# VHH binders against Tryptophan synthase alpha chain (trpA): the designs that were tried, part 3

Target 1, 293 residues: Tryptophan synthase alpha chain (trpA), of Haloarcula marismortui (q5v140)
Amino acid sequence: MGLERAFADEPAFVPYLAAGDPNYEASLEYVEALARGGADVIELGLPFSEPIAEGKTIQNAIVRSLEAGMTPDRFFQFVEDLDVDVPLVCMTYYNLIYQYGEGDSESRSDSENASGETASQGPRPFVEKAAAVGIEGLVVPDLPGEEAGPLRTACDEFDLDLVFIVAPTTKGDRLERMLEQVSGYVYVQARLGVTGAREDVDDATEDSLARLSDWDVPKAVGFGIKTGAHAERIVSAGADGIIVGSALVDIVAEGHENGDSTDAVADRLEAKARELKEGALRGAAERPQPERT

## First folded at step 6 (VHH; from r03 with S50V)

Design t01
Fold by ESMFold2, look of step 8:
Structure t01 (fold): chain B 293 residues (1-293), chain A 120 residues (1-120)
Amino acid sequence: as target 1 above (293 residues)
Amino acid sequence: EVQLVESGGGLVQAGGSLRLSCAASGSTFSDNAVGWYRQAPGKQRVVVAVITSGGSTKYSNSVKGRFTISRDNAKNTVYLQMNSLKPEDTAVYYCARTYYGDYFPLFDHWGQGTQVTVSS
């Protein structure tokens, strides 16, 4: 019913793009190209102007989108304008979500605390709007898990998944508490060896997959996946899907730098998406055969 | 396995300066971006400044020009120099360390915080 359906029959390919990069119209075509190429879920970055510790590739994509006029309201329109059949996930930062609800409330008296200070409606207005335009999940990397209660409550109310991130340091009771509330998929941080293509999945990633083996949650693995061969190895190692961001954002950035047409960049995105999805499918075929019942 | 310890907070007069430190142990701090965040009484935690592993810096608009984030990888420490302090800068200041993710940082550790109070 939720995002887990994307992982049900075959390994999922989950691409990311910054929404509105390099501009609104081109970005619509790029996201639609990823869907044509085999995306099972698409993660859309909602630009936010406050500083975040992002890598240069993603940072530059966010800046291009903001300079082309992207805002939260434009993002919601962008989602409505997309013509894709796959679920959409919004990736952004908690302060943007929270501040969306700090605008004028319907009732100023209801919004004030006992001291007369304006009180936020919290994340609920953002989540309500996201659900209304068709967003099915959120990724909020800077929100500590112990502070996620209000967002999780809003997501439950509007039937959005809140995607959890499992880092190499996410272990023990913290991991167990996180997984007891999952209803979508988990993002497993992966790190391939120095070259990626010549190394096995690193020990931290293998440890994370092993720690998750007792839980019925789809495990989508990301970080440094650039080729079908990378995707193949990750899925062969047990991942239920792959998440790819910077490799696709690089295609958009290069096309923009070179002045390539929107159609040419979209074709490259579609071709790369097919390569990645085919790699994931090969990896699944390499798993041990199901035991007979 | 990772510990982050903030220090350097205190009471200061408006217009004064403080230098906060965030010391890390138990991992490779030099490969990480580090952010300073603050939480004023009754408010949510908000970003103040970020420094990448390569030394690039970013600041929120409310502090740009007044605060400077820096790192000393030999000491495994990140600093926040806060000049021209205002009463509105009063908050608990937290540091947070990140792993680099494919398209977002992973904020996996926070310090316990250090109180900064700026009098009228």
Scores: ipSAE 0.306, ipTM 0.668, lowest interface PAE 3.6, mean pLDDT 82
Fold by OpenDDE, look of step 8:
Structure t01 (fold): chain B 293 residues (1-293), chain A 120 residues (1-120)
Amino acid sequence: as target 1 above (293 residues)
Amino acid sequence: EVQLVESGGGLVQAGGSLRLSCAASGSTFSDNAVGWYRQAPGKQRVVVAVITSGGSTKYSNSVKGRFTISRDNAKNTVYLQMNSLKPEDTAVYYCARTYYGDYFPLFDHWGQGTQVTVSS
């Protein structure tokens, strides 16, 4: 069973961290702390060299990771070094996935296909390696559904899930194309209402989920969740899970800036994870139980 | 349905300039970041510039100092001024509206792209 199993019994808590932030060893501890805190799926960011599109918090995390020496190969080693019993998802950009196989072609001298053009193996080498180290899914934020064919094929070959992100404005054919290819869970981005008021958050979440109601895939909502109370609201609104990144990355960043010990930061992450998971569970309890007809 | 249409591409000599436009219809860019991507032949699509809803700009290292991203909310258009163009800048250029999630940007509503060719 793929990543869907993480959503089967209770709302899933899906934390995100940049792998290797602020360094390799600390990052291992931090990811493990999240697992201890109740993570059901852990998204690991594979840093890329130019995170110009990311928010400042994530950019800084990526920069720290890169400065600490994170690479795709080191990322895979990182995954192998993790001591967790939680499914792992790799989050990275398509260019890294696609380029991973181009580096290996220099070492495999033998398959001189006749026409000298080293045919790019596409995303397959990355997916194969990801599967081999125990990654169970991919999130590729810059890959549109209409271009996801090669990656989906590779994921199918190696039994990885391909998690898609749905924006609040994703509609029509584009949405359908994404959802046709999605497996594991769908990342539902919700927009904060203009007022940021609770009612706006609830409505936005409900609306976002309603668009996907016909699709048989768990809906994990990312909405700038920072507290258990927020998690509770989102799950109460019908989400099958919560995705949390910034709140956790901020803990890492703060610890790094203050020179806090790895243990201290890990403890904070674990505590926050517990808070968020508990919030999600509270939210589930508030859902009207479908009348067992 | 939101549509993005890129324009302004063409053939230019090295050292020349082009100005690309990304016009949105069906919705406004006012509350969104917009990114310019490019895809060179045989290469993957990469981000070259981003402008936030607040007007902050970011650039890839390869285009810093040469490219300028800007926006006109009244016209619902984002621009990419490309100066000092190099053959390496040859690509199809795409614009995308961005939504910021919790920790990453989602680019959606890709246009059809506009070809930029820089001759040596």
Scores: ipSAE 0.375, ipTM 0.703, lowest interface PAE 1.5, mean pLDDT 88

## First folded at step 8 (VHH; from t01 with P105T)

Design v05
Fold by ESMFold2, look of step 10:
Structure v05 (fold): chain B 293 residues (1-293), chain A 120 residues (1-120)
Amino acid sequence: as target 1 above (293 residues)
Amino acid sequence: EVQLVESGGGLVQAGGSLRLSCAASGSTFSDNAVGWYRQAPGKQRVVVAVITSGGSTKYSNSVKGRFTISRDNAKNTVYLQMNSLKPEDTAVYYCARTYYGDYFTLFDHWGQGTQVTVSS
C-alpha cells in the first residue's frame, strides 16, 4: 500500500520544508520535529538552482539551502540521515529529475572526440535513487499529466507514488488525464493565488472537492493554511488532509534571521505541527466519518 | 477561456535575431510570472527565461547574454528577444503562465508553441 495509507484512519497532516534550510544539520532536526508534532507524510523540497519563479519566502529558503551546500546527492544523503517513521515525499521540478541522469552518459575525451552528443537517461536514475534511499513519492509542479508518461513508468518500476496538483483551471480532459496517472494523494489547490488576498476558501474548497468526487484518491488541500483553525475549516469542508508549507518555512526563516538556537526553532515547529494536526482532527469530528475503503 | 498564443518564430540564419511574443487572452499576466521554455527535436522541454510579476528576470546559462525576456503589462504580452542565434537554439518555444503556490510554482497555462529554426 502506498501513500494512501497515511489518509486511511484520520485526516493527514502533510508538512513541507526545503531540505537543508538553513543548513544540513539544523534541517534534519526541523524535519524530525515535524514528525514528533504529528506529521503523517513529510514533503521535502529538493532545491533547484535553475531559474524557476517562486514566491519570496520559498525562494529565500532555497537560496539558504543552496548556499549551505545542498545538492541532489546531498539531498539523498539527507533522506538517509533522517530519523523518522513517516513516509517521505520529494518535491522538485522535472528538469532537475530529468537532468540528474545526464552525467552518466557523458562522453569522455579519452574514448571519443564527440562533443554535444550527450544522451539523457530520462527520469529513471533519479527515481531509482529516490526509492533506494526511502522516498515514497514525488510532487512535480511543472509536469503536465499528458507529459508524465516517462516519469510514471519509472515510478511504477520502483514503487513510488506520483502526486499531482489540481487547481481550479485543471478541468475536463486535462483533469481526467492527470487523475489517470496520479497515485498516493492529490494536492488540491482550491483557489489561484492573488496579490495580497485570500478569499472564500470554504466555498472554493468545497467546489474543488466536489469536482474530484468521482475519484477515490485522497484529497489533500493546501495554500494559505497557517493555523489549527484553518486546518479545521478545510477538513470540515471534506478534505482528507492538509498540506502546509510556507507557514513552517517562515518559522525556519525567522529563527535563522534572529539567530535562534536549533532547539528553539525545532520546538516551535513541533508545536505548530501539533496545532495543525489537532485542528485537522477537530475538523473531521465536525462531519460524518467518511468512508475510507 | 484563458489562451496563450506564441508568435514570432521562423527560419533564420546563424547569428541572426528573432523576437518572440506571448499574448494572453481571457485573462492577464500582471499578477503572474511568465516563462519561456523550449523543446529541441528529440529532447525534453527546458527552461529558457523567466520574468516575475515585478519584472525580475532569470535565464538559463545557455542563453544568458544573448536572450532578453521582457513584459508589457499594458499589452498583456511577454517578449523574448533572441540575438546571436545558433543552430542549437532550434526548438519549439513555449510560453507558460505561472503563479506562486504555497511552496511551489504552479504552471497554470501553456501555449501551443512557435517553431524557431536556425540554419547554418
Scores: ipSAE 0.403, ipTM 0.689, lowest interface PAE 2.6, mean pLDDT 83
Fold by OpenDDE, look of step 8:
Structure v05 (fold): chain B 293 residues (1-293), chain A 120 residues (1-120)
Amino acid sequence: as target 1 above (293 residues)
Amino acid sequence: EVQLVESGGGLVQAGGSLRLSCAASGSTFSDNAVGWYRQAPGKQRVVVAVITSGGSTKYSNSVKGRFTISRDNAKNTVYLQMNSLKPEDTAVYYCARTYYGDYFTLFDHWGQGTQVTVSS
């Protein structure tokens, strides 16, 4: 069973961290702390160069990771070094996935296809390696559904899930194409209402979930979730899970800036994870139980 | 449905200039960051410039000092002024509307792209 199993019994808590932030060893501890705190799926960010499109918090995390020496190969080693019993998902941008196989072609001298053009193997080498180290799914924010064919094919070959992100504005054919290819769970990006009011957030979440109600995949909602109370509201609104990144990345960043010990930061992450998971569970309890007809 | 249409591409000599336009229809992207991306032959699509909803700009290292991204919200258009073009800049250029996720940037709409060819 794929990543869907993480959503089967109770709302799933899906934390995100940038792998290798602020360094390799600390990052291992931090990810493990999240698992201890109740993570059901852990998204690991594979840093990429020049994250100019990212928010400041994530940019800083990526920069720290890169400066600490994170690479795709080191990322895969990182996954192998993790001591967790939680499914792992790789979050990265498509360029890294696609480029991973181009480096290996220099070592495989033998398949001289006649036309001298080293045909890019596409995303397959990355997916194969990801599967081999125990990654169970991918999140690729910059890959549109209409271009996801090669990646979906590779994921199918190696039994990885392909998690798609649905924005509030994703509609029509594009949405359909994504949802046709999605497996594991769908990342539902909620919008904060213009007013930032609680009611607006709830409505936006409900609307987003309603659009996907006919699709038979777990809906994990992510949008600036920082507290158990927020998690509770989101799950109460019908989400099958919560995805949390920035709040956790901020804990890492703050610890790094303050020179806190790895243990201290890990403890904070674990505590936050517990808070968020508990919030999600409270939200589930508030759902009207379908009348067992 | 939101549509993005790129224009302004073409053939130019090295050292020349082009101005690309990304026009949105069906919806505004005034509240969104917009990025320019390019895909060279046999290469992956990469971000070259981003402008936030607030007007802050960021550039890839390869285009810093040469390219300028700007936006006109009244026209619902984002521009990429490309100066001092190099053969390495040859690519299909795409614009994308983006949303900031919790820990990622989501690119939810792409144009069809415009070809930029820089001859030596």
Scores: ipSAE 0.535, ipTM 0.787, lowest interface PAE 0.8, mean pLDDT 89
Fold by OpenDDE, look of step 9:
Structure v05 (fold): chain B 293 residues (1-293), chain A 120 residues (1-120)
Amino acid sequence: as target 1 above (293 residues)
Amino acid sequence: EVQLVESGGGLVQAGGSLRLSCAASGSTFSDNAVGWYRQAPGKQRVVVAVITSGGSTKYSNSVKGRFTISRDNAKNTVYLQMNSLKPEDTAVYYCARTYYGDYFTLFDHWGQGTQVTVSS
């Protein structure tokens, strides 16, 4: 069963952390704490070497992870080392996915195939490895729907879901192309974000959900949710789930800066996860129950 | 509908310079970060430079010190000044409007790209 199962019975809580932040061992504990706290799907960020387009908080998390020695191979090992019963999703940018297979070809290039053009195998090697280690889906923020064909094909081959992010400005043919390829759930960005911290659910959230109402795919909303109250509001507005990243990454960052123990930070993450999940559940309870005709 | 149009590409010798332009129509860049990306033959698109709505700039290591990204909000245009060009800079260059997500950068609009070829 794909990631859609996580949305079947109740609103899903989807937390994000950068894998390996601030180090490998602590990050394992942090992800597991989120699972204990009630995560339904966990997004794991595979850090990339030049996060120049990211916000400062996320940049710092990625840098810490990289400095601690995170690599694509270690990322896959990280996934295998996790002790969770929650489906895992890899979040990364398409260049890492695409380049993963090229590194293996240099090790295999003792076979002199004469035509020097090491034909990039495309995204398939990454997807195959991801599937092998138990990843169930991918989020690729820089992949246009129009160019998603090779990745979608690979995901189909190995039974991975491909989660798409829909911005408030995503409309028309572009939206349709994305939604035709999406599986698992759709990430609904409710607000045009200049900063990751938005406290208020506005009309844009409702509008964004309304825009997707005709599509039979779970809608998970993310735009800087920080509290259970925010989660409640978003789910009451009709979201099938909530996606939370920056609030959790901040907990890790603060712990690291303060020199807090891994256990202390894990406890905070678990508590925050519980808060967010409970908020989502409260939101669901506020929805008018369809009149049992 | 937002349209991005890149221009200014061409053939140049190593050590030469080019200035690329990204002009937006149908919407404004003023509230968005804009990035320049390039895609070399057989490679994927990679970020080259980003300018925030506030005017802060960031560069990839490969172009740092050689390329300069800038913006003119009045013209709704972002520029990439490319100096000391190398054959390795040969690629199709794209501009994209970006939005900050909670923990990611979303690229929602791309131009058609402009070819830059640097001859040794």
Scores: ipSAE 0.528, ipTM 0.778, lowest interface PAE 0.9, mean pLDDT 89
Fold by ESMFold2, look of step 8:
Structure v05 (fold): chain B 293 residues (1-293), chain A 120 residues (1-120)
Amino acid sequence: as target 1 above (293 residues)
Amino acid sequence: EVQLVESGGGLVQAGGSLRLSCAASGSTFSDNAVGWYRQAPGKQRVVVAVITSGGSTKYSNSVKGRFTISRDNAKNTVYLQMNSLKPEDTAVYYCARTYYGDYFTLFDHWGQGTQVTVSS
């Protein structure tokens, strides 16, 4: 059973960190601290070059990791070096997945045509390697569901879940095509950045979940969750789990900026994780509907 | 309902210039970051330039100093001025409307693309 199992007994807490931020050794300890704090799934960002489209917090995290030497091959080693019992999910963009598989034909300049199209292996080599090291799912924010066929095929072959992001603007045929490709859980972004601040978090979450009520896949909600109280409100509004990234990345960034020890930052991450997980549990106790199963 | 349409592509000699446009219908750009991306034959899309809702700009290393992204919210359009073009700039150019997620960029819509070909 795939990543859905992490949502079976109680609301899931799904933290994110950029792998290798601020360096390889510290990052291992930080991810392990999140597991000790109650993570049910951990999303690991695979740093990619030129993160110019990201917000400041995440762009800086990716840059710190890259400057410390993170690469796709080191990321796979990082996953093998982790001592955690919870499922791991890789978050990255499709170009990195696709180019990982550029093979010997491309490097030898051996081509039947100048396009290079026939030399590409597509996403399969990346997915095969991810599965081999223990990754159980992928999040690929720039890949539309209607274009996800090759990646979906590779994920099916190697038993990885493909997690998609649903936003308030995800509607109609686009939503349906995306949900036909999703497995594991759905990332629900109930609020959009610029305009979301004028709505109550509970109302936006309920509206987003109502649109998905016909699909029986766990709905994990993210964006703007920084405290146990936030987690409580989101889960009380009906979410099956919470996804938290920037609040945890900020702890890593602040520790690095201040020169704090790895142990001190790990302790703060563990404590924040525990706060968030406990908030999610309180929210579940307040729900207006019975638990599933 | 939302549709993004790129235009302004074509064939140009190395050293030349082109101006690409991305016009939105069904919704506005004023609340969004917008990016230009390109896809060379046989490759996947890569970022070229991004402009935030507030007008701040960022560029990939391969185009810094040569390309300029700008926006005109009154016309609901984003532009990419491409100067000093090189053969390696040959690609289909796409625009994308984006929002920030908590730890990623949410890609809301992609355009259909416009071909740019730079001959030696």
Scores: ipSAE 0.589, ipTM 0.808, lowest interface PAE 1.8, mean pLDDT 85

## First folded at step 10 (VHH; from y01 with A33H)

Design y04
Fold by ESMFold2, look of step 10:
Structure y04 (fold): chain B 293 residues (1-293), chain A 120 residues (1-120)
Amino acid sequence: as target 1 above (293 residues)
Amino acid sequence: EVQLVESGGGLVQAGGSLRLSCAASGSTFSDNHMGWYRQAPGKQRVVVAVITSGGSTKYSNSVKGRFTISRDNAKNTVYLQMNSLKPEDTAVYYCARTYYGDYFTLFDHWGQGTQVTVSS
């Protein structure tokens, strides 16, 4: 286990990008720019087919990456090609993880039926490969805690963290089952609804963190964080880190739409990353009570 | 505790139709989205159709033109009209209540599923 270390000494900045958006080579530079800007963990989206349930920004990012040729095997090569020192986390949906092991001729399969046909081998082949290329954790938004056993087992075998998302409606036994299986950090979505609402985020964040105070896992807050001032307020409210996705994906999308050079977009990502990390640091300096180890 | 209850599944011959319903209990619809997902034998759940809180719809390529999702917020119910059914549509169908996350779909609740079997 290892992702908790990123939260130990100061608030963590955890950016997300869809890997391969808008293409393989540019995306490498963009992820490396986020690391230069102060990322403590980087979440990489592994594009999946038919992202019709996603909002427009993310759907378009995934489509751009898929049209440029991203696949699970290219994603693993992408991870190997990255020149960054920070932990990497893969974010995708469970059916892609489950399907990855289908048809792998080099795998040892106990799932073969009497006719010699190979059924899916579950999540283990994906997790094994992810660990081999240096991925340290997974985020799987569609996998509820009560169904996570096979993935948790594979992650335990290969020393990957399994990060879960907690929302205001995650309560009671659902919350407990999820938090019994979480490792690394927990993604706290303090609010439901659309990004950029004008409601006071401080109170919702404080309420969400108070609900989780009985669990020691780092609490990283994400949803609608776009500026250093947002990061500052969220960390001041008690978060152990901030997770930022759509604001960075928008920079990539706008650069692509405008025909901007890869270097120009990378510079904007680095500057935004620095703004966000510096905001988080300011928020920690403002805390009324330090969070103890 | 929110519960999602699917109904309307069953056995139907290829070319036939079924209408699935998913009713929420213990809550009312508000800003949430709804979706239908299916799990074929030996596979995991994949998206079939989604409908936003505002009524916008999207469909997987495998069902586009054959299936229609709709919702009735006053009844806290989402529907899936399935026409021109094929044996490949055989699966357990789940409804899900979702919200947008910053860069993912937040799956708030899953239903327990209803079996659809398409013969021939």
Scores: ipSAE 0.775, ipTM 0.897, lowest interface PAE 1.0, mean pLDDT 88
Fold by OpenDDE, look of step 11:
Structure y04 (fold): chain B 293 residues (1-293), chain A 120 residues (1-120)
Amino acid sequence: as target 1 above (293 residues)
Amino acid sequence: EVQLVESGGGLVQAGGSLRLSCAASGSTFSDNHMGWYRQAPGKQRVVVAVITSGGSTKYSNSVKGRFTISRDNAKNTVYLQMNSLKPEDTAVYYCARTYYGDYFTLFDHWGQGTQVTVSS
């Protein structure tokens, strides 16, 4: 059963952390703390060497992870070392996925195409390894739906879900192409109105969800969720789950900056996870129960 | 419907310069982050430069010091000034709207791209 199972009974809490931030051992504890706190799916960031397109908070996390020695191979080991019963999703950029198989070609001497260019095996080697270590899905933010064919094929071969991100601006044919390929859940990015007012958040969330109403896929909304109250609002608006990144990464960052113990930071992460999950559950309770006709 | 239209590509000699333009349709240009990407033959599409709605710029290491991204909100246009071009810069260049999420950058490419060829 794919990632959809995480959304079947109650709203899902989907936290994100950069794997290996601020170091390998601490990061393991942090991910496990999120699981204890009530995570239903955990997104693990595999850092890219040039995080130029990420927000400052996430960039700093990625930098710390890279400095601590995170690599694709170490990432897969990290996943194997985790003691969690929660499904794991890898979030990374397509270049890392695509290039992963190029390094192993040095050992397979035989398929030297005549031009000496080691034919890139595409995304398949990465997906195969991800599946082997227990990853159940991928999020690839920089992969357009139009170019997702090879990755989708590999995911199908190894029974991984391919989560797509839908921006408020994603419309028309592009949206349809993404949704045709999505499995597991959809990341719905909502725009906070310029006013940050509750009404604006609710409206934006509703509008974003309405665009996807014809598609039978769980919709997880991510938009700067920091508190249980925020989670409650988003779920009450109709979201099947919440995605939270920055608020959790900030806890890790603050702990690192202050020199706090791993245990102290883990406790804070667990507490925050609990808060967010409880908020999501409260939001679900506020939904008018469909009259059991 | 938001459209992105790239222009300014062409053939140039190594050491030369090009200026790419991307015209965006829509009223929300000033609130969007914009970026340039390129795809070389047989390679994956990669980000080369990003400019935030606030005007902050970021560059890939391969183009840092040579390329400059800028925007004109009044014209709904983003630019890429490319100086000291190298054969390795040969690619199709794409304009994208970039949305910064909580922990990721979402790239939305609508343009057809513009070919840049740098000869030795």
Scores: ipSAE 0.170, ipTM 0.591, lowest interface PAE 2.3, mean pLDDT 87

